# VHH binders against tRNA dimethylallyltransferase (miaA), part 35

Target 1, 307 residues: tRNA dimethylallyltransferase (miaA), of Elusimicrobium minutum (b2kdr9)
Amino acid sequence: MTIIIAGPTAGGKTDLALNLAKLIGGEVVSVDSRQVYKYLTVGTAKPEGEYKNGVYNVDGVNYHLVDFLDLDKTYNTGSFTADASNTAYNINKKGKTAIFAGGTGMYMQSYFGGMDVLPKADQALRAQLADIADKEGKQSLHKMLSEADPESAALIPSGNLHRVMRALEIFKLTGKKASELRTNGFADISQNNFMVYIEWDKEELNKRIEIRTQGMFGGMLKETQDMLAKGYTRNSPGLRSLGYAEVIDFIEGKKTKPEALERIVILTRQYAKRQRTWFARYKNMYKADGSALNAEQILAEYAAWKK
Short names: E, the ipSAE of ESMFold2; O, the ipSAE of OpenDDE; V2, 0.75 times the mean of E and O plus 0.25 times the DockQ between their complexes.

## First folded at step 11 (VHH; framework vhh_7z1x_3)

Design v5 (from u2 with D106E; at its last look DockQ between E and O 0.01; V2 from the best seeds 0.00; counts 0 for: pae O 12.7 > 2, placed apart)
Fold by OpenDDE, look of step 11:
Structure v5 (fold): chain B 307 residues (1-307), chain A 121 residues (1-121)
Amino acid sequence: as target 1 above (307 residues)
Amino acid sequence: QVQLVETGGGLVQPGGSLRLSCTASGFTFSRYWMHWVRQAPGKGLEWLSGINKGGSSTYYADSVKGRFTISRDNAKNTLYLQMNSLQPDDTAVYFCAKVREYSGFELFDYWGQGTQVTVSS
């Protein structure tokens, strides 16, 4: 049994997921590309919790794929898909419901809609590509990609070897361009999965974002200072998460607090808009009113959906 | 403060041309790939074109190849999109986007508010 909870940032996904998990004995799988990072909690809106027996726990609920990645490490769609698969398997094996909750559309799509379309990783091929990169440089691989799939090459910096290799791998194994698969191979994951979308009035959400940002700045500041003190930099992948660059600018005296806040609000609103646009492609989602979220109602809708 | 400001949009007739500009500030423009994307009414974001740091490499979506040309002037911190042979289907809000140095899923870390392009007879 699987339930998907999607929605914009600051939309209340986490709370709904936790409430549902408590009602049905489920566990939550986070679908968020930023909550994976250790120590970054406030800025990523990661629920507060603690590791218990190797699993992050939030108020008695196992909350997976959060707070495990070092800030200098990267996490990609492939990694998520693999981890999510294992996690879901383990959850189901225990007879529990996996609740996928998050706003990272690409991750969601990859896991639920991409498994049948994309080939499995070929380790031998990857090794070969890696060897080329080592011997001929990263630009060589990027050039190969540009010849095979110009759109992917355009979207993927040459320095991102993993994505370059993946795109090449897809092409070499399937004869299809990764870019084509992304654009033409869209699968509406809401057709075969119970998918909830938390819907907000645009203006209400924007206000909510503003208020939230004001409230979280102090926490973000502390988090950022701590991470910088540990030797991380603004270039650390984890600190490239939304809002932290502005906080760093504030710390460095490049921005005033009001300027930083304003920018974070703008960026967050833009992100929310992108999320809304992304998820609007799914046509069979249950639209839940963000201002009146009710876990029991969601369960009722789920029951109806299964009939 | 990173800012991207798109300009040059407007109303044109089919077959017409527009040149969009994107003025960048708050970061070292010449160190980043830049892209154009668009969003038509009721549709999702569509990638259109990308250009590398130095401008030596350009990339285009099939939908705009041969009609659109991306370029950049690093001295002016400006990204351009020359759009020729515009069609009604090109009606959309156009955005310039800055490429993230590295991202597992999000390709862009900043983009502008967009400029409206309307192609209508």
Scores: ipSAE 0.000, ipTM 0.200, lowest interface PAE 12.7, mean pLDDT 88
Fold by ESMFold2, look of step 11:
Structure v5 (fold): chain B 307 residues (1-307), chain A 121 residues (1-121)
Amino acid sequence: as target 1 above (307 residues)
Amino acid sequence: QVQLVETGGGLVQPGGSLRLSCTASGFTFSRYWMHWVRQAPGKGLEWLSGINKGGSSTYYADSVKGRFTISRDNAKNTLYLQMNSLQPDDTAVYFCAKVREYSGFELFDYWGQGTQVTVSS
């Protein structure tokens, strides 16, 4: 009892998911690496809602995996997979449909594709590995990788500290080689799941991103000022969400408002392009016209798909 | 069919006032955020103001704050923009815009045909 709504940022995923949930009595699960953060509503396109019984509720619909993480915490595919599994189980146990809606393709692939669950980052272990690299050189870490996972070592340059450390971290925490995770094939999750992709003409979407960014800037500015006043910084993981660094540049006088707006528009268009590229890999999606979304028509397609 | 019809534009002297109206049909007006945008000659679109579903929250671009007031009458399916202290650089075509039901700024979906405002001596 699952529907997957995918699409680019600014593409109407939230509206479609909420309209579907209302029609069938379902609940929404957000698939978005940034909407998990508290306080950041406008700049992450989080729908406005209120908490009811500990669950974020948007116009009568329970909306899961949003607005719960402190800005100084990280969130990854392993965290998402665990949270999504628990959330979907609870929704389905109530006899309701779980509507997964978002644009973070890696999260969707991890949960629906059955990829090996990657361990969450172990900050103590990463600090130890970073210290080894600092004191003994990156070549020393690469030699450690060569002994633990020779196939990864052959593919990862010794100078790419991030990838070397991640591969070592995976091995030390799970006993599985990162090279074996790469040999897990890409699963086309649209093969066995009803998945809707919201299509937009590229030029139309780019125009809408531009005007959207103008409208949201004031709200992003207020959110950013409030978070800086609480002691968060540009290095807080939540404030690295798209657009917030540019707002901070404006606050600090490093950019004018037009310069910050232009940069946010560019970054948002680039993000939308990466989303299109990711989701193009799924070959069995129902493609919906973003300019003419129709929740009842999509439900009819879902009913036909189940037969 | 969604339709947005702007009226109330015209020629006005600097310092003058105009009240724009946008009459909505083809959708449940009270369920949607509404916005005003404008396009000056040879320029791109400029967002001016937004208002939430019930009218309890209003938002303004710095260029119009203190001079323009957005409001709505959900019983009449009408959006308004009161424009005071108009100056020549306010000359533009003014459009009302509808945003999707649950997203105050996420997606500007529909535009009217616009109404011309000209501020000139």
Scores: ipSAE 0.253, ipTM 0.687, lowest interface PAE 4.6, mean pLDDT 86
ESMFold2 (binder alone), look of step 11: mean pLDDT 83; pTM 0.848

Design v6 (from u2 with F105Y; at its last look DockQ between E and O 0.58; V2 from the best seeds 0.00; counts 0 for: pae E 3.3 > 2)
Fold by OpenDDE, look of step 11:
Structure v6 (fold): chain B 307 residues (1-307), chain A 121 residues (1-121)
Amino acid sequence: as target 1 above (307 residues)
Amino acid sequence: QVQLVETGGGLVQPGGSLRLSCTASGFTFSRYWMHWVRQAPGKGLEWLSGINKGGSSTYYADSVKGRFTISRDNAKNTLYLQMNSLQPDDTAVYFCAKVREYSGYDLFDYWGQGTQVTVSS
């Protein structure tokens, strides 16, 4: 049994997930690309908890895929998919329900939609392809693509070397056509999974983001200072999370506090918008009012959905 | 039903002190961060202070830092705000606010009706 809870940043996903987990004996799997990092709690809005017997626990509920990654490590869709698979397996093995909660759309899609893990960029191969383009012309590279993947070639202009090269790279590394990977159309994961979307009034959310940012800045500042003191830098992947760069700028005197706050607000609003846009692609989500979330109601809807 | 009731507001002279209280009901108080916000006439909401679940960590806006102290008594389901050295620009309606998430830095889902604080000579 799997339930998906999606929504914008700070939209109440965690609370809903936890309440739901308590009701049905579930565990929560975080679908958040930033909450994975250790020590980053305030800026990522990580639920307060503690590790118990090797598992992060929030108010008596096991909360997975949070607070485990060092700030200097990278985490990607592939990593998440693998970890989520293992986690879900273990949860199900216990006879418990896995509740996926988060706002990282790509992660959600990858796990539930089976996005073929695209190979990582091969710099050597790219260099080779670039060399071909330089020596033989862009058209030569496009011709190569046409031979390997005619559909991609038809869609990608020869002048777009980056896309041409990427498509070729995919083919050369995996033996699969980029077009085949694309034509597996955006799988609407809401068709086969019970998916809840927490919906907020846009203006209300935007207003509240401002207050939230004001409230969290002090904590972010302290957190950032501590991480910097430990030897992490602004280039640490974890500190590239939303808002931390602005805090660092403030620390370094590059931005005033008001400037930093304003920027964080803007970035947060933009992120929320992107989330909304992403999840709007799913057509069979149950839309829950963010201002009136109720776990019992969600369960009722789930029961109805299963019929 | 979640309820937050603010009390302790009133009229004070500049330099005076007030202690606000917020009594919470309808939820497990000890599981949530709590915050104080205010709204002055003609102005938007201003965040003032936050406190974690156990009361061990407190945060303040620059505008009130050193003058205001947030605390909580989980046994009494009560949030407090000690306000010292009050100034006329502190005149506002003060609200206690509950954080929606189990984190301390989410959107507020509930706040009370507020209590009026007026600082005037």
Scores: ipSAE 0.166, ipTM 0.615, lowest interface PAE 2.4, mean pLDDT 89
Fold by ESMFold2, look of step 11:
Structure v6 (fold): chain B 307 residues (1-307), chain A 121 residues (1-121)
Amino acid sequence: as target 1 above (307 residues)
Amino acid sequence: QVQLVETGGGLVQPGGSLRLSCTASGFTFSRYWMHWVRQAPGKGLEWLSGINKGGSSTYYADSVKGRFTISRDNAKNTLYLQMNSLQPDDTAVYFCAKVREYSGYDLFDYWGQGTQVTVSS
C-alpha cells in the first residue's frame, strides 16, 4: 500500500501527491531533507498546512515528516529511515496507502533499498529461532547474532526479539550479514515499488526555478530575519538549507539582492540537475509529464501495477 | 482548456497609471494563487506580485512595491494589477500566471499571452 512520487525541485511532486491522496484516502510522507525543519516554509516550498490533532494537515490530507525538527538539529538517512518505517507502519495499519513524495533520492534509496535487497520472511526458520529463544533465552539468540553479524548485534538490543530474529534469518538465508546487504548494494527501488517520476523539459524547469526564486525571496528574507532574531545563526543546520546562506549574506551586506538571487537560482538549478541524474538510475519508473500531470491516470496505472 | 487573457495595456506617459486585467477560464480560479510577471525588451522574466487564493495576502517585488496593487475578484475569475507612477523602465509585456494549488510559489504552471505596456514621452 505504497506509492512513490519522485521528481526535481519545483516539479509538482506535492500537488500530485496530495491529489492522489485525496482520490484514495491516503496520507503523504515527505521525502525531503529540508522540509523537516520548523519555521522554514517559503524557502523550502513546504505545502501550506496547519496542525490538526498533532499532525500537519494540507487541505484535509495528513502530511508526515514535515515541520517537526528544530533548526539546531541534524537529519540524515538513518533518521529518515527510522521515521519513515514508523510512519508507513501507522498509515498502513489504518488501511491507508502511504504516498512517499519528494526529491531526496538518498532518503528513498536508504528506506526502500533496504526493503528490496533483503530476503523475504521464512516462517519455518522464524519458528525455529523462536523456539531457541523460548528454550534457551533471548540472550542466547543475541549471542548467535553477535557471532554471525556483530555490527547488527551492536545496533539491536537483545530484548528486541523480532529484530534479532530477522537479522539471523537474513544471515541463514543468504550467508551474508544484514549489515553488508544493506550498506553494500544499490537497489533499483523501482523494481519492486510503484514509482512515479515527474519529467520536465530542462529549459522549462530552469525558467520556472528562476521565477520561483524571485517570488520566494521576500518570504525567505522574513523567515531568515525572524530566525536570526531568535538566536539561530548561519551555522544552525536548518539555516544551511538551500538559499538561506545567500539570504543571510544579503542581510549582512555581503551581497546585493541581485547577487543573492542569482546565486540561489544557480544552486537550485544545480540541485534539480543532481536530482535528475540520481533518479535516472531507477529503470522501472512510470514517467509522468510534469506539464500535464493527471492523478486519475496515475491511480489507474497503480491499480494495474498491483495486479 | 486553461486560458489566461490579459487586457488593459497601452501607451502611457511617465507618472501615469494603468489597470491590467487577467480573465481566467478552464480551471477553478479561486483555488489558486495568482501572480503578475513581466518581460522587458531583451530581458528575462521578472516576478512582480502574487496574491493568495482568497486575496487576503499580497506580495510584491521591491521594484514595484508601493506603486502596484494586485487584487482579484473570484466571482468574476479575474485578476487585476493597478499600476501607478509608471516609469519608462516599466515598459514590458505583462503576464498573469497561475501556480499549482498547494504552494504559492512552487510551480508556475501557466501564463497568458501578455499585454504590452509602454511608458514613454
Scores: ipSAE 0.382, ipTM 0.779, lowest interface PAE 3.3, mean pLDDT 87
ESMFold2 (binder alone), look of step 11: mean pLDDT 83; pTM 0.839

Design v7 (from u2 with G50A Y59S; at its last look DockQ between E and O 0.14; V2 from the best seeds 0.00; counts 0 for: pae E 20.3 > 2, placed apart)
Fold by OpenDDE, look of step 11:
Structure v7 (fold): chain B 307 residues (1-307), chain A 121 residues (1-121)
Amino acid sequence: as target 1 above (307 residues)
Amino acid sequence: QVQLVETGGGLVQPGGSLRLSCTASGFTFSRYWMHWVRQAPGKGLEWLSAINKGGSSTSYADSVKGRFTISRDNAKNTLYLQMNSLQPDDTAVYFCAKVREYSGFDLFDYWGQGTQVTVSS
């Protein structure tokens, strides 16, 4: 059993997910590209918790894919998809419900929509293909593509070696045609999954974002100072998370506190807008009123959905 | 149903003091961070103060730091805001807000009807 909770930043996803998990004996899988970082809690709105037996735990609920990545490391959609798959498998194996909660649309889509994890570039294979192109010419490689995936070959000029190689790589690694992967339109993951979207009035959300930013600034400041003291820099991937650059600017005297706050608010609002736009593409979501979230109601809706 | 009821507002002269109260019902008060916010006429919402579940940690906006004190009585399900050295710029509707259970810095999900505070000579 899987439940998806999506919504904009500052929308209440975490609370809903936790409440739901407590009701049904579930575990939460975070779908957030920033909450993965260690020690960044306030700025990322990561729920407070502790590691117990290797799993992050929030008020008795296992909360996965948070607070595990060093700030100098990068995390991408592929990494998430792999980790989420393993996590979900383990949760299900225990007979528990996996609740996916987060606002990172690309991560959500990748995992549920089967964005064909385009096989990671196989350097060895690329080298082989490059050798073929060097020895036999670019046309030879294009011919190979035409035999494997005529549609891709028709669209990719023989002179574009990089695209030809990539298409061939995909076919050789996955057995699937790159053309088939491209044509597979945006998969609406809400068709086959119970997906909840937390909806807010735009103006109300914007106001909330402003208030939230004001309230969280002190905590962000402390977090940032601690991380800088540990040797991280503004260029550390973790500190590239929304708002931390502005806090650093404040620390360095480049921005006043009001300026930093204002900028963070703007950035957060923009991000929320992007999230809304992203999730609006899903047509079968249950829309929950952010101002009146109720886990029991969500369960009732799930029951209705399942019938 | 979650309810927050703010009281204690009124008219006060500059330099005066007020104590606001917020009575909570419909949820386990002690499980949530609580906040005070205000809205002045023609202005947006302004965050003022926050207090953690147990009352051991407090935070304040620069605008009220040193003048306002947030506290709570979990046994009475009540949040307080002691406001001293009030200034005309403090004139606003004051709201108590319930924050998410699991984070002290998350957005509040409920607020009351507010109480009017007017500072005028």
Scores: ipSAE 0.006, ipTM 0.249, lowest interface PAE 11.6, mean pLDDT 88
Fold by ESMFold2, look of step 11:
Structure v7 (fold): chain B 307 residues (1-307), chain A 121 residues (1-121)
Amino acid sequence: as target 1 above (307 residues)
Amino acid sequence: QVQLVETGGGLVQPGGSLRLSCTASGFTFSRYWMHWVRQAPGKGLEWLSAINKGGSSTSYADSVKGRFTISRDNAKNTLYLQMNSLQPDDTAVYFCAKVREYSGFDLFDYWGQGTQVTVSS
């Protein structure tokens, strides 16, 4: 039971996700590489909330994968995939819908696009295959591969014993051809998941970004000053979040406030453009008008999609 | 708690002027950017203008640039919108709005009941 809300920065994702969660008793999972950091609330546009029973809560909704990571730690697609898997399992085990909301397309692709986990080496099986090759020849092993996984056999020379053995190992351990496993590449996650993309007119979104950035600067400044006073630096992974380097430049006198603000706006608009380009790859999304978001309508679309 | 009260709307002829006021209470007005938005009958919200905390920076939608002027008086906790050269398609309910501090910008969190502006001959 999963709903995916995607969209550009400043696009309304958080409010839509919260409204949906309230309507159906769901919980939100943030898909954002920067909101994971403690202390950085304003500059990452982290929704206002407080911990209740050890879970970050926003307006009565449990909001996961925010506000937990120290600024000196890194966070990447592998970290997200592990955390999202555990979180979604626990939400769904309670009979609730997990509402994934965010704009970090690579995180969504990593988790929802999946990659098959290749089996670990099995020394007993490798010994058996090596025994067969020793007794019956490498051609016999390649013939076995051509019967089990013809596509792999066409690509792997019969003389390349290690590749032939690995493809056979995969087949024997998983029951699937190596050619059927997805270990790299792009998958259209909207094909098998209900996914909403919040659309905005480009000019209107750019205005929203400018307004939000202007409103955030003072709070970003306070956060940055506090973190520098605690001993964090511009090289701390959390302070490499969009906008904080520019605020540090302002604090150090390398930029005036107008220069820092203008730079943050430019970078944020560029990020929003990259988000639009990324999500355009998904061909089966429900596209919602950002100026007229309606959680009840989205819920009805979800119900229809499940049919 | 947070309260925003819009006043100054009314009926004007095309080309006329109105000055809207928004009186704020229940929060520290001088710490927030303030906005004007409007909603014409049967249409969605349209953002019009914003002003920063000190009043030194303003922005406007293209549809109102040069005709509308946003201003504020932090001593009186009051936001203003001077509207000149009004046209029939400016007819709407006008709201002042405040964004929730440190959470989501995507919706204006607080607005008043609005004030009606009607431009007709």
Scores: ipSAE 0.000, ipTM 0.108, lowest interface PAE 20.3, mean pLDDT 83
ESMFold2 (binder alone), look of step 11: mean pLDDT 82; pTM 0.833

Design v8 (from u2 with K98R; at its last look DockQ between E and O 0.01; V2 from the best seeds 0.00; counts 0 for: pae O 12.1 > 2, placed apart)
Fold by ESMFold2, look of step 11:
Structure v8 (fold): chain B 307 residues (1-307), chain A 121 residues (1-121)
Amino acid sequence: as target 1 above (307 residues)
Amino acid sequence: QVQLVETGGGLVQPGGSLRLSCTASGFTFSRYWMHWVRQAPGKGLEWLSGINKGGSSTYYADSVKGRFTISRDNAKNTLYLQMNSLQPDDTAVYFCARVREYSGFDLFDYWGQGTQVTVSS
């Protein structure tokens, strides 16, 4: 009942997802931490759509988890997991397939893999643990870990100070063992879910991103000017989306247009690299050629996968 | 399969005008945003203009705004660029480009072979 489409930013995920949804009567669930925001369409590459009966609709397909959140609101993995669960349930209840499409790997892992949410680093506590290691040795910290969390101590070498300190930090911050807070090891969600990864030659994608960024800049500028006029600022969560800080720098005279464009291109390439690194951990994906996407072939692969 | 063919280039005096055409085949032209891009000798690609599927929204780079006009005729599968007040800095090869169906500024996936425009006295 579920198809997962992943790939680098600007890689064709939306186009493929919509074509698949049309072929099988499915609906799309966006997996993108920035397309959730209202108003920011061009700079987030949000597909252009209209609301029909309260649901964002793109060329006849219901497209969920886009364009609903005010720019002053925060959205995270917990929010996504709750929203995705409700959305997928409603799609499946109608007898339709949910097509999850996006590039935010942590959101996919959180929903499909049940990724644990652990407390944030506490720098004061880390400093205290580091001081103990300096004065009493790394083995002393590992001994502390073996007393607090024997399962973690069995898996973490005493020489890996970072992992030893992290496990101790979790115990001291929560009162619970790190081993108890993890439901399982990192799950390769491609093992139990049909997952498509859209593949591009790196150099070709980088060149296309550069041209795309030039074309997007005018629309991003218009969107940003409108939002600033409404009272939003560079600190509004939605305007911290990739590229908008650089557009604001241009508006404020802190960067020239070429400087802002160059920075946005660099940041976009870096984001695409982080996405590739994340998705490389999934070993059972169907890899599709981004330059020659074929929704009918992908459906044939899905049918074969189900058998 | 997908084909984009640019025509209408040539030599023109400074201050002159040219109209470029791009004829599309092998896909449903009216379902795609279309763009113009140029490349001057020894330089990288420069995006110039874009137009949505129905032609109701047009976008321009600052370097050509007010001088160039993008338009399309979906019945003829043709994209146009009217270029007025041409200057020597407009000398380049001009390409039309297609953007994937559901995103007006997403990845450009097909380009034509280009048409040369030369502006000189």
Scores: ipSAE 0.225, ipTM 0.677, lowest interface PAE 5.1, mean pLDDT 86
Fold by OpenDDE, look of step 11:
Structure v8 (fold): chain B 307 residues (1-307), chain A 121 residues (1-121)
Amino acid sequence: as target 1 above (307 residues)
Amino acid sequence: QVQLVETGGGLVQPGGSLRLSCTASGFTFSRYWMHWVRQAPGKGLEWLSGINKGGSSTYYADSVKGRFTISRDNAKNTLYLQMNSLQPDDTAVYFCARVREYSGFDLFDYWGQGTQVTVSS
């Protein structure tokens, strides 16, 4: 069970996701290509939190796929899809709802629109499944599949152990049903998922971006200085995140503070525009007013959607 | 082939210290995040600590924070866990685990066989 919260930067996605998670006992999976980086919190608008028992926690809510990647590492759609699959599986296994929240459209599309790359065969898992089949019979394994993916079970005879095992493998490794995996073109992920889009008036959002940028500059400066002191450079993938180049320019005396701020605002606005354009492709989103976000209302809409 | 071998376990008195080692082979050790986990008798797996590829970032469970220290020597392909102020509740089999190259948490693709740590008076 999943909920998707999408919207532009500075749109309030994080707060909405957290509030919703608190209401339903869910966990949040960040869909942001930059929040993955360790130590970059202010500039990426990552919610402040800490790792507790191996999981990043924000105000009592497990918040996944943030603050884990070294600044010199790259992260891509494939990486996200793999991590998200595993994360979602674990969340669902606990009987909790996964709330996907973020503004990286490509990541969202990759995960929900279909896995471009299926997981590689896991020999250990296959051995385990084979043992089950040997000890309990092929029908037992098929029953497992029927519980995990009824559609695949319906299509795959119990005697076809290879196919049964593969379908189970996919489910166990990704948390996704083999029957739901698609390899075709662009899919409207809002058709089969409850997807919320946070809408803002353009001018209001632009103002919010400006105010936010002004407020976060000091924190970004500190973060950047700390990272540079640790040996990272402007070429580190993490510091290629939006705004950090401008901060570095400021540190190096290439830009004044006002110039840096202005540039960051412009870049952020442009990014927000691109986000809006991307998500406009989805036709069945619930559009929530950014100025009046209410997690209870979202939950009500979700309940209605599930009926 | 990827291998992880834990050593350094044993019997210690309460308040004592142990240093565990995990020797890695079959892959470029310096490219991977590494973690320690443990399993006590009758209990599930418990995450303890993680370290990034270069050792510049470390993470700890609340249960061991302040007592355990994770480190690594990439030149020796070895992961370490210094355990101080050991308590009976720390009795468990301790495992080192490798994380996928592009991930810091939750995705362990290889585990060692484990080393037994027993804390008893």
Scores: ipSAE 0.000, ipTM 0.211, lowest interface PAE 12.1, mean pLDDT 88
ESMFold2 (binder alone), look of step 11: mean pLDDT 85; pTM 0.861

